# Ledger of designs, part 6: VHH binders against q88v07

Target 1, 377 residues: q88v07
Amino acid sequence: MAQSIVEAPIRVDTSRKIIHVDMDAFYASIEEREHPAYKTQPLVIAHDPRQTGGRGVVTTANYVARQFGVHSAMPAAKALELCPTAVFKTPNFPLYREVSAQIHRIFHEYTEMIEPIAFDEAYLDVTTNKKHIHSAVELAHRLQQEIWHQTHLTCSTGISYNKFIAKLASDYRKPAGVTIVLPQDAEPFLLREPIEKFRGVGKKTVPKMHDLGIKTGQDLYAQSELDLIKQFGKLGYILYRRVRGSDDRPVEYLRERKSIGKERTFGPFLQSTTEVNTHLKAIAKLVAASMQSHQRHGKTLVLKLRYGDFVTITKRRTFGEFIPNDAALFEQYAEEIFEEVVDDHFNSGIRLLGITLTGLAPLAFENLTLPLYPNDN

## First folded at step 15 (VHH)

Design w2
Fold by ESMFold2, look of step 15:
Structure w2 (fold): chain B 377 residues (1-377), chain A 124 residues (1-124)
Amino acid sequence: as target 1 above (377 residues)
Amino acid sequence: DVQLVESGGGLVQPGGSLRLSCVASGFTFSSYAMGWVRQAPGKGLEWVSDISRGGRTYYADSVKGRFAISRDNAKNTLYLQMNRLKPEDTAVYYCATGLWRTYDSPELEYFDHAGQGTQVTVSS
């Protein structure tokens, strides 16, 4: 069989039912619920810039304030400039956390496959569900209704066969929307989307896309996989698949740090094994300290090296037991791997070395906590 | 901009030979490892061969002893001599650099730059 350096022709799995839930203007809506007079005023959830000397950023704004051009992540001082009459309310994170927990208890009545993204955002895999509701659209409506009944807050939902499309669909109609993108509708839907809607295409990348004539999903679709990889590397590989409706990422109901590593670049390049081992020792110390401070251990150690001629090699070594967080052991294993993989490309020197631990688990399983639901509240 | 231009493809009978060329520009050719990858109809990309900046050569098992990679740094040109061609060698052949692989598998998993490719067809 032919070997591939890039994944074989893509396959699109349409068997899943994924819902993306996004609470409408979450923090502002909670404050309006607590103090209804805010509903008719421009409300900005941020520390008041008049009291902070102009520091601070907007977390969210109600719809009245948005009419003045106020948006999330804007400097609070700029929000004040745009809307001098705005009410600034300091975020009440304990309250927002409680409301988020209430909403997540509702999710758990329907499925255990919940990936929280933020207080106000989650993915649900409802391919099967605890209520035996056949229609994902019906399930989304029932979620919206139950959330409203218990909290007096609205949410928008997007439904499709993968996370990428579900997320795009939830943005389509706000507030209180339910939007479904069926498999047969996916390609037309994706082809019409502006390129900035594609994950990974941010402010730095959009101008380069436009210079290449890529403004929409249709333009992106027309590009060859090789051209996209040439121009954008890993992002190009991903985008080629996303615009074709492929996203195999599961709903991750347990989120933990997946790897811990350190790497260094060198100028001048390393020219000898002695130099390499010196730097591997230093990197190993940093990685061991980081593993311990995060209270994790791992079963797999990864060495990464890049030669001066840009050939890059990674090599993993997986152990039967978790590796002790010992800098000397990490150094020993990294040096052993280096000797196994080094070749004549070393004549061009080493421009990069890295050590990464993967296959992570807590040092003790009894105190596991989810990254989005800290237990100390 | 990095530019790689392949040539020398064509139609050939089984057992025949072809020589591919790749002219490079936009970078210091002599400082980079170079390689060949191919894509058969309906298949993914397959690593064929690469050559270090110092001239050490590496080959996929499927082409060892039949293909020879070489480079001429003075002409910024990479070559692939293909002998004893088989129908399974039919593919578009791409010149590549910025090579990335997992060392416990010599397969090329990624590259930074590739050319437009040249078609090689081996058929009776």
Scores: ipSAE 0.000, ipTM 0.447, lowest interface PAE 11.3, mean pLDDT 84
Fold by OpenDDE, look of step 16:
Structure w2 (fold): chain B 377 residues (1-377), chain A 124 residues (1-124)
Amino acid sequence: as target 1 above (377 residues)
Amino acid sequence: DVQLVESGGGLVQPGGSLRLSCVASGFTFSSYAMGWVRQAPGKGLEWVSDISRGGRTYYADSVKGRFAISRDNAKNTLYLQMNRLKPEDTAVYYCATGLWRTYDSPELEYFDHAGQGTQVTVSS
C-alpha cells in the first residue's frame, strides 16, 4: 500500500495587497492620443519594413492592428503581410519615457513600494499606502481614474495577494479592465489559465508540457512536485507552487535613497550569457570605482536589465552588512541575480544592463587608527 | 443580480445552538467560495468562517471548534452551525462571497457581496 505521501499543503501568504498595472497598448495609445486619426487605422509601432529592407520588430500595435493578428515581437515584415494597410510609426522613446515617468509619479502618490517592470508595467504593494485606502480595489480604481485624467491613457489592473496572480489578472480583462483575484478565488482562477500564461513557460517549454498533457493550470495542478522537478527542474519547482497560488516574491522597490550605479546600453543587443557576464564585469568595475570615489558603501545591489523587447527587470539583493566595494563581488552578485531572473525574453537580446548600489552610507573611517602622534613634549 | 438571503438567527441562551442558512441566487454558487461575517454593535465587520469551492473550511480563532460551515451546492445554500454560543457572539451575521482576509487575522480586507444579515443574540 504505497502511503500516498500527503504532500504538505503549500503555505500561501495572503496578507499582501498587490496591484499590477499594465498600460493598455501603451506606445500605440500614446501615438493615438497624439494623433487621433490613428484610432481608426491599424497602427503598428515599428520601423516601416518597407524603408528598412524588411528589418524591424513590432514593439506594440493598437487594437485595430491586433485584429489582423499583429502582435508584439512580431517581425515588422510579417505585420505588413498580415495587414497591408497598417500604418507604421517609428517608436518615439523619448515621449514614451516621459509619459512613463508621469505615470510613475502618480504611482508614488499612493505608495513607494513600486516595482517597475517596463515603461508600461509595474507592481505596487499597497498593503500599506500613503492615502490610507484600505481597499486595494478602491485604490486601483482611483489610480486608473487619475491616470486617465492626467494622461488620457487607460490601464488594466490586476489585484491580488501576490505578484504572480496580480499580473495574470491584469491580462484578463484588457483594455481598461480591473480583475480581482481574492485568496479564495485563486485556485479556480489559476486552474483555468493556459499553461502559456504561467511565467517561466516559454516557447521551448510549451511543447514539452503539451506532450506531457499539461495544457492548463488544472493539468499542471495534477502533477506531483517531484514529477515537475524531474521534467522541468527549478521551473518545475516554481510552477508547482505558482499553480497553488504561492508567490513570496516581494515587490522590489528602489528607495529614492542616494544610489550609485552605472548602466550601459547596447547596440547590437547582447545575445549570450557570456556577453552579459563580460559587460557586467565592466559595469561592476565602474560602480566599484564610483563607490570608492564617493567614499560610500551600500547594503543593496540592484541589477537592472532591459531586453530587446523593452521588458525591464530590476532585482535587488539586500545584505545584512555593507557590501565591500569590490568589483568582483558586485559582478558575482549581479551575475547571480541575472541567472535568477533571466527568462524567454532573452531571446530578444539585452539592450541595457545596470548595476546600482543602494542603502548607501559613508565609509566609516572607523579603522583609521589615527597614529597618535606622540606629543613630543 | 446577486442575492444572498440569510435566515436562522434569533435569541438564545449562553451555551445554546443556532443554525444559520443563506440562500444564494443570481450567480453560479458552486463556482465561488462562500463565507460568514458578523458585525457586533459598535464594532467593525469580523470574519467568522469561509468554505472553498472544494469544501475546505476555515474558521476564525474565536469560533474554531464551536462553529461549522457547510454548503449544499444543489440547493445553493450556505450553512453555519453555531454551538456553545457565547454573549460575545452576539452580532448580525452576514452571508458573503468574495471575501478577502489576511491569513491569520479575522479582519476583512474586502468582500464582494453580502446579504441583509440575520440577528443573533446570545443573552442570558
Scores: ipSAE 0.021, ipTM 0.323, lowest interface PAE 5.5, mean pLDDT 88
Fold by OpenDDE, fold request of step 17:
Structure w2 (fold): chain B 377 residues (1-377), chain A 124 residues (1-124)
Amino acid sequence: as target 1 above (377 residues)
Amino acid sequence: DVQLVESGGGLVQPGGSLRLSCVASGFTFSSYAMGWVRQAPGKGLEWVSDISRGGRTYYADSVKGRFAISRDNAKNTLYLQMNRLKPEDTAVYYCATGLWRTYDSPELEYFDHAGQGTQVTVSS
């Protein structure tokens, strides 16, 4: 009588609130923002295969190009075949990094528990958060709104109790979507998912799984742990747990911020110094609040501006002492820097303004020495 | 597709002159600030000069008084007159759009588009 090894039920921790943020067609969206004409054209972010002898890989494509079947990781030459009218844009990673950094600064307003996984993706643990928002759903909506307001870019979010499910959820309603998977809904959600959507199941694994009759979460769920381990090793062990809703991986966050700042992208462009100052004031206020919330002060203030004609200037001012977390001071310094660096490119308007503090250190809790009132004896 | 085609580079002796040209296509040239950047052997991209839509010119300190940037919007062409060339000016010169530079440094942060570049060699 083969003792049916009663597999112990998998313990599932549902105590966390995890948001996976995924920027929608991130690189393409940035390019469209910079070049609005691309919005109506099939845009492929890749080296032009016609210039590279047929070499290159698609990093991403806009939704227009995707309609032709273009997708990430596709050979650029294939993309051209599918869409001969496609515009190929060489990736500008410095720009993408900049925008990513801007988005991450927004994340930091809500939580320090941020795990970047790419320029366009991050996990946020918002179980506890800086805004004291109990609802992760509400927080996600606010986050999306803030991202849109500052960057004019959209993101999709997945919300659940662990990283694995949150990430799966974020892919469900793109673009600008919010997908929530509650603990009670996790099993049905996972069972319906194609095996290709399970993290860790790569191109080499999919055929093997299919050969074994594993095509969906349901199929995966039906497998014994032992069989999965035999077939897939460590991955089998992991997948056995994942399909049952278990993922104990923490959101890995870096505690040390190197900079705190805010940026805003404008549409329409700013055309006057008065407008610039108004927005610098607003940005400064946000930065001051952020600095305070992080209990940090900085030695260097950085002004960034991008003109309508696509010239960008960054100017740093380093002080001998830490700058007080005063919005008025940040504004003043930003305005002073602006006056110093502004040039005839301003005739094209301002597309972006940013204030960033660097050289960060913890705010010394000045021990409020309560004056010991001498007891007059 | 955005295209930038640089020309006019070559070998010159110190103190010599060159005139670079950049022909732009695939976008509204007059709507963009244009600039020149260069990359010397073993160095990063360096901002050289840019010109606004309205024709305001700006120069890196290293080239100020020696180089002159200009544009002809009717011809979609950007120019760089380089005079009193020095060995340290040896680099590949690129015509570029969407320039990001640090005010305190000639180091280029990024660009949107650039051509294939033209080689400038200053050697005795």
Scores: ipSAE 0.000, ipTM 0.238, lowest interface PAE 12.4, mean pLDDT 88

Design w2
Fold by OpenDDE, look of step 15:
Structure w2 (fold): chain B 377 residues (1-377), chain A 124 residues (1-124)
Amino acid sequence: as target 1 above (377 residues)
Amino acid sequence: DVQLVESGGGLVQPGGSLRLSCVASGFTFSSYAMGWVRQAPGKGLEWVSDISRGGRTYYADSVKGRFAISRDNAKNTLYLQMNRLKPEDTAVYYCATGLWRTYDSPELEYFDHAGQGTQVTVSS
């Protein structure tokens, strides 16, 4: 008589109103706003690979470019191959940051419970809000209108009772969409979702899940908690609850600035780009290892360099998505930043190099880059 | 001990000129980049200009074309020629070494050493 271990019912808190806001093709949209001619052209936000010796990664692309198969994190050279007529625009992060700040100011008019995920994404807890708007849907519409009015940019929103479902919902009606998942609709909604859409399920996890016959929320739901934990550890524990509509994570409005980085001081000083690249590679490996050990990924890479004459430069690059935990990628970005910032002080040599990742999040919560457009997968 | 002593500040009319000097001691002057920073009333520290060991000069956009930084290694002296002065140039000017700046925001975040400063006032 197999004692049916009556799995204690998972408690689901449905008392909150959570909005996930996702700016539609944020960087590309800003560029199109600044240069309307880009709207009819394939636009790729990246350094032009023709100018960088084939180096560079796509940060994002507009809808026109995506039709050619261009996507975020793609090598810029590959994007050019796919779309030879593409316009490459070097990211203007200062502008993007400014626009993001404007959007956040709008958020603050509605609630102080804001958890920014990236420049273009945030969670809002609007259970109680400054505008005393009872309907989260109404609030979302007002928010979209205000954002449009002030920035001429569109955003899509997902609305639900927790962060997990709200984020999933925001992907369904892009661009400028509002998707609501009520508590009674949560189960059917989750069961139909492919496993790839579940936060925490990364590229490495998907094959393993498929091998186990887990392809959808329905398949995931059918798994025992113990089996999921055995197969996927903590992620299994989390996914067992998520597929059942449970996510007790609060909207965190105070993010501890956590960074992971490595620095190296040199004696003798580095005198060539070749030496710099060699050491950046080594530093990148250490950072990648550290990121892996801490099970974190970051959205921002920071290069620090100190010249022999004691001038120090710090340059950051923030990406629309989490940077894969890849040492080669870290190296590449660091090298690109170095080439951008290096100046005549280099004649005095390099005393120190550092690579730091900021905007950290747990790997288990890999922000599924929700396709900005339906069917991009 | 590292010492930086600024001089040459004063009151000048708009459109006027001043030349600041900074005498350095206590370190090998020729081995370091040197720079000028300023602090206006009620504002934060602003980078103005720096010069590399090799003599390469850099300027903030606000002073570009009006100010000229130079150095005399034999005299351990840093200079700032300020022409076409404006009221917004009113500040305490500091000589500094070991400069740290963010590339994204040309605001000076750190310096190893700075002098006591010299007051520059541009007023009609």
Scores: ipSAE 0.076, ipTM 0.619, lowest interface PAE 1.9, mean pLDDT 88

## First folded at step 16 (VHH)

Design x6
Fold by ESMFold2, look of step 20:
Structure x6 (fold): chain B 377 residues (1-377), chain A 124 residues (1-124)
Amino acid sequence: as target 1 above (377 residues)
Amino acid sequence: DVQLVESGGGLVQPGGSLRLSCVASGFTFSSYAMGWVRQAPGKGLEWVSDISRGGRTYYADSVKGRFAISRDNAKNTLYLQMNRLKPEDTAVYYCATGLWRTYDSPELYYFDHAGQGTQVTVSS
């Protein structure tokens, strides 16, 4: 049954001031700060593929390495092939988290409406702000100056009336750029952009769009809504609106959790049900602890597995009552689902397992008896 | 194949009422959200109303309080009771199935299929 989607009224709300902040080559820039000689060398932040047997993924590369075609999410072995002289530095995530926290403390001087996306990326809603700065451009420059003063790192900012355009704008002039797209400029800006710059248009989708003659926002704009939906489903419906400058998503600074889960990627891949069950037991313990820590319970348990050949199965089981936050129950249900869905793709091994609870609600409150006086240690 | 057959349209005076029906076949009706979409002459499609498989109803602001959507799963039939009709309600009304929404874009909607429609004309 093919999915058919019909048009809703397209609303373009231009009242907000949204800044997207994207730290320039974040991990690599931190390492260059710590060891300045890296600034003139091709630097790749990844486990060295010569030490991992060719495994690993590039997190970030500095601008020298990028000139050789190295990019984020690329296999580290491919990065070594493209740039044999590259220095590989193992990620120092504790340091990167600390620097990210410092940058976020700077954000909080200006607004509390902050949606963190990653260590190096956030949306800020600055329609109003704590410093009473009217100009979002002035605010972006002050953010960049303060980040530089405190961290010696640069960032690129995109400014517009919604998250989609702000994020696209932040990539327009890197590094250290400030790009604003005013409402009257949004359509010309969007129409000239290559389609690979549109969120959701990934490496598999770009060739399909190019084969259909869709290379730019203008080509995308010219497509009928029905044609985009027939070709791309939900993505087509969304892109039809995005290329017309519509994105009403708020900056999510008070995000409520809709799910709590944990997943793990394996190398070497898991080859037996015994290995799978061992790791499901470990993951179930982590999920149960997280559910209890967040004071939630859920009615639906979801197992996700990915085979070595990248075939992915996600299967859910919904219960009539909330599932107790018991690791053994989560493990039992996940193992039952695994046995139900596993097939011959298991011959390629299991590269990923995940357990997620959905249908969340707060735990019921129970009366607490509190001591009249604190107990001594 | 999915078949959606609308009926119950017609000519009505402003302030009048009509009840639209949509008989569905070719899928398990009770497992799908159902809805109504309309198209005025020379205009684009407009979402009107939908009803979940569990019976929860949703309405566009322009029809809230005047229209009532309902379903009879035993008869594979979707209904739209339209009261206090206005000339602005003049449109071809389509029955649609397979409604879903994203959590983060509440005005965004999707439908799998729509029927061929039934004409509603509100004029004196």
Scores: ipSAE 0.000, ipTM 0.125, lowest interface PAE 20.8, mean pLDDT 82
Fold by OpenDDE, fold request of step 17:
Structure x6 (fold): chain B 377 residues (1-377), chain A 124 residues (1-124)
Amino acid sequence: as target 1 above (377 residues)
Amino acid sequence: DVQLVESGGGLVQPGGSLRLSCVASGFTFSSYAMGWVRQAPGKGLEWVSDISRGGRTYYADSVKGRFAISRDNAKNTLYLQMNRLKPEDTAVYYCATGLWRTYDSPELYYFDHAGQGTQVTVSS
């Protein structure tokens, strides 16, 4: 009597709202924005194989070029063969990075729980968010609109209760798609997916799976956990759970310091503007060093001062651009603010001075590896 | 097929008012957020306003306090009341939609503008 090992049901946490954002043909779209003439042409982001002796790989292509069969990671020479009229554009990574940073700033308006995957994609946990938008769908739509408004670029979004499904969902409809997979819809959604779409299933794994008759989520679901572990090890363990809608991985967000600042308390109190300036200079140096060490720059400088009588003034100045990490500049701005806000309480002296930078962003966008293959991360 | 048909544009003097309408078809109107974008001569598309499924309204700073977006789900119609119009409001106005779907829903699209647009000209 083969005791049917009643496989214990896998617990699935459905409490989270996760959005996967994927920019549509990101590099190509940027190039089209910069050069509108490219919109009507097959555009391939790659070194021109005619100039490189047939060398090069396609980073991405616009939708016109994709109609000819051009795709990411394709040899550039092959792309030219498929589309002889294609325009080849050498990648401009500095521009792409800048645009990516702009998009991430938009994300930060909604949530701090952001996990960037590449320049053109990220996970957002919006279970709770800064905009107090209960509907993840509404939030996703808002993000698309805001991104469009600020960048004139489109993105596709996947919405679900975990990262795995959200990512699959975002890829389901492109460009400019919003795909929702609710908990009750997860099973049919996953069962229909080809095995190649499952994260962790790479080029080396696909043939083995196919040999075992695993071609779809349905086929994968039919496998026992033990068999999957025997065949695929840890990956088998993971896939057994994924196909059943389970993914407990959190959106990994770096708690970005919201602000970087330094304060000093004085005893005796400062009694002159000269003394104030001297100490502001010192504080500014410390702040600049800290900003540099954290590889951040800010848009807002905040001066805090406390008088001897404990009256406290906090004044913020926001700039249209990021403030260079220059101690002299921080000092200058702090002094200007001081002159603006100082009043008769100065007669009681100054107990505390502080300079803080807010609206922080990375000085350099992290070299996020763009996955050449949608699922190879 | 999703269709959006804008109307209500025209020539108006500064300080005047217009009411734009957008009639939607080919999808469940009440299930989707709707919005307006505009394109002025020589400029790119500019977001103007949108309204969520639940009726939450959002406005660009340039039109805030002057424009009012609304929707009638029974009529599948989106509206934009434009008051205190300025010459800088001169543009083609397009009805736009962000569409979402579940896995088992028909294929849907997000549009920057889905209609042909309606011309709004503010001039003395």
Scores: ipSAE 0.005, ipTM 0.240, lowest interface PAE 11.7, mean pLDDT 86
Fold by ESMFold2, fold request of step 17:
Structure x6 (fold): chain B 377 residues (1-377), chain A 124 residues (1-124)
Amino acid sequence: as target 1 above (377 residues)
Amino acid sequence: DVQLVESGGGLVQPGGSLRLSCVASGFTFSSYAMGWVRQAPGKGLEWVSDISRGGRTYYADSVKGRFAISRDNAKNTLYLQMNRLKPEDTAVYYCATGLWRTYDSPELYYFDHAGQGTQVTVSS
């Protein structure tokens, strides 16, 4: 590996003010509000496993139940085993949706740049804000106060210059916390974090990380970009930047599926433009059907190709209007992009083609199945 | 296992030249496109150049006309001739294969396999 005498830190964009809002034990806290006796009982929001034959999954548990080890996503039967005295309440999603909508109306008083993640979570970009509040900490406190006054629910907020750090910060002090991570504090903060807190390092990836001696941000930071790419591919490229405090993802002010695509691999490799176009036609049909089944249309079409010598190219084309979900149009655009990007690596053949639509929006503005924000104000 | 071993780095003054080599083993070298990527201190990886299995060459704008990539399939060796070196060429240079290119900003380059790298330092 390379050596250097002194390395300068990677410069990152620290100009933004991002708040992550996380409602404290959301479903359970709503139920406690509606029935205050729950506040002193272990409460589990799930279908009662005694009535489902042991089936079901915990959505949320109140803080009393959490003391018995009950947590989200665990089997309801396991929650009953850990806490036999728990009260099981079937989720009242219509109520939770309405409370979430009320909270989002409060967010809109401060910014239009709101990315809902779930009923109980959102990112806000408050770099500029509608109330001209200079301090993001003051803004976060005002949000907490207004949410409490209108709903009698608490939330925890994390503040930093990007979504990744803001999300991590929101978990630091619960309930009702406000945690800021300033740019100068970002690296020390990230180095202390367990590896499983890093986006993309889930239950499948954590064991591999641990086997490589990577348990914390400090261990991750010590890895070269090369080693991370060798072990984790694209995720390794991303993690190298995340642990150094870099995350340029925007707050997505319209929550939507980001892409829909299909791809195929070939053996024997494709040797001619005619063969390529034949398969692009087939892939375009699959993508158009998928776009229609998801009730989406998109403004951007992406072609992916991989040559037989393992060079991969992607190229996108963005249109001024949404592209009709028409297989012939997708095929035409994919073929045009192919001609634009194809080069002499084609002498080794084409081993993979893919078409992906991005810049998605719903075909119509109707009630969405289980929306993250209300169709009514 | 795939092995890529770079050599030929060193300290050179601005305007000087260096020739990097990369010896490959553990795969059929002549079947793969090969490339060079570099990482300046404290910066991300940057694509420099690649060469197809048939010898066609491609260069980043920052090095075009100054660097020349070549390969010797009989020796399983990739080369990078670097001329008219500038201080901004200071980096660890990696030999790589399985390169991905995008045209988005920032331009993304990564690879399936790479070597340990060789240091190039250009300073007065």
Scores: ipSAE 0.000, ipTM 0.422, lowest interface PAE 11.8, mean pLDDT 84

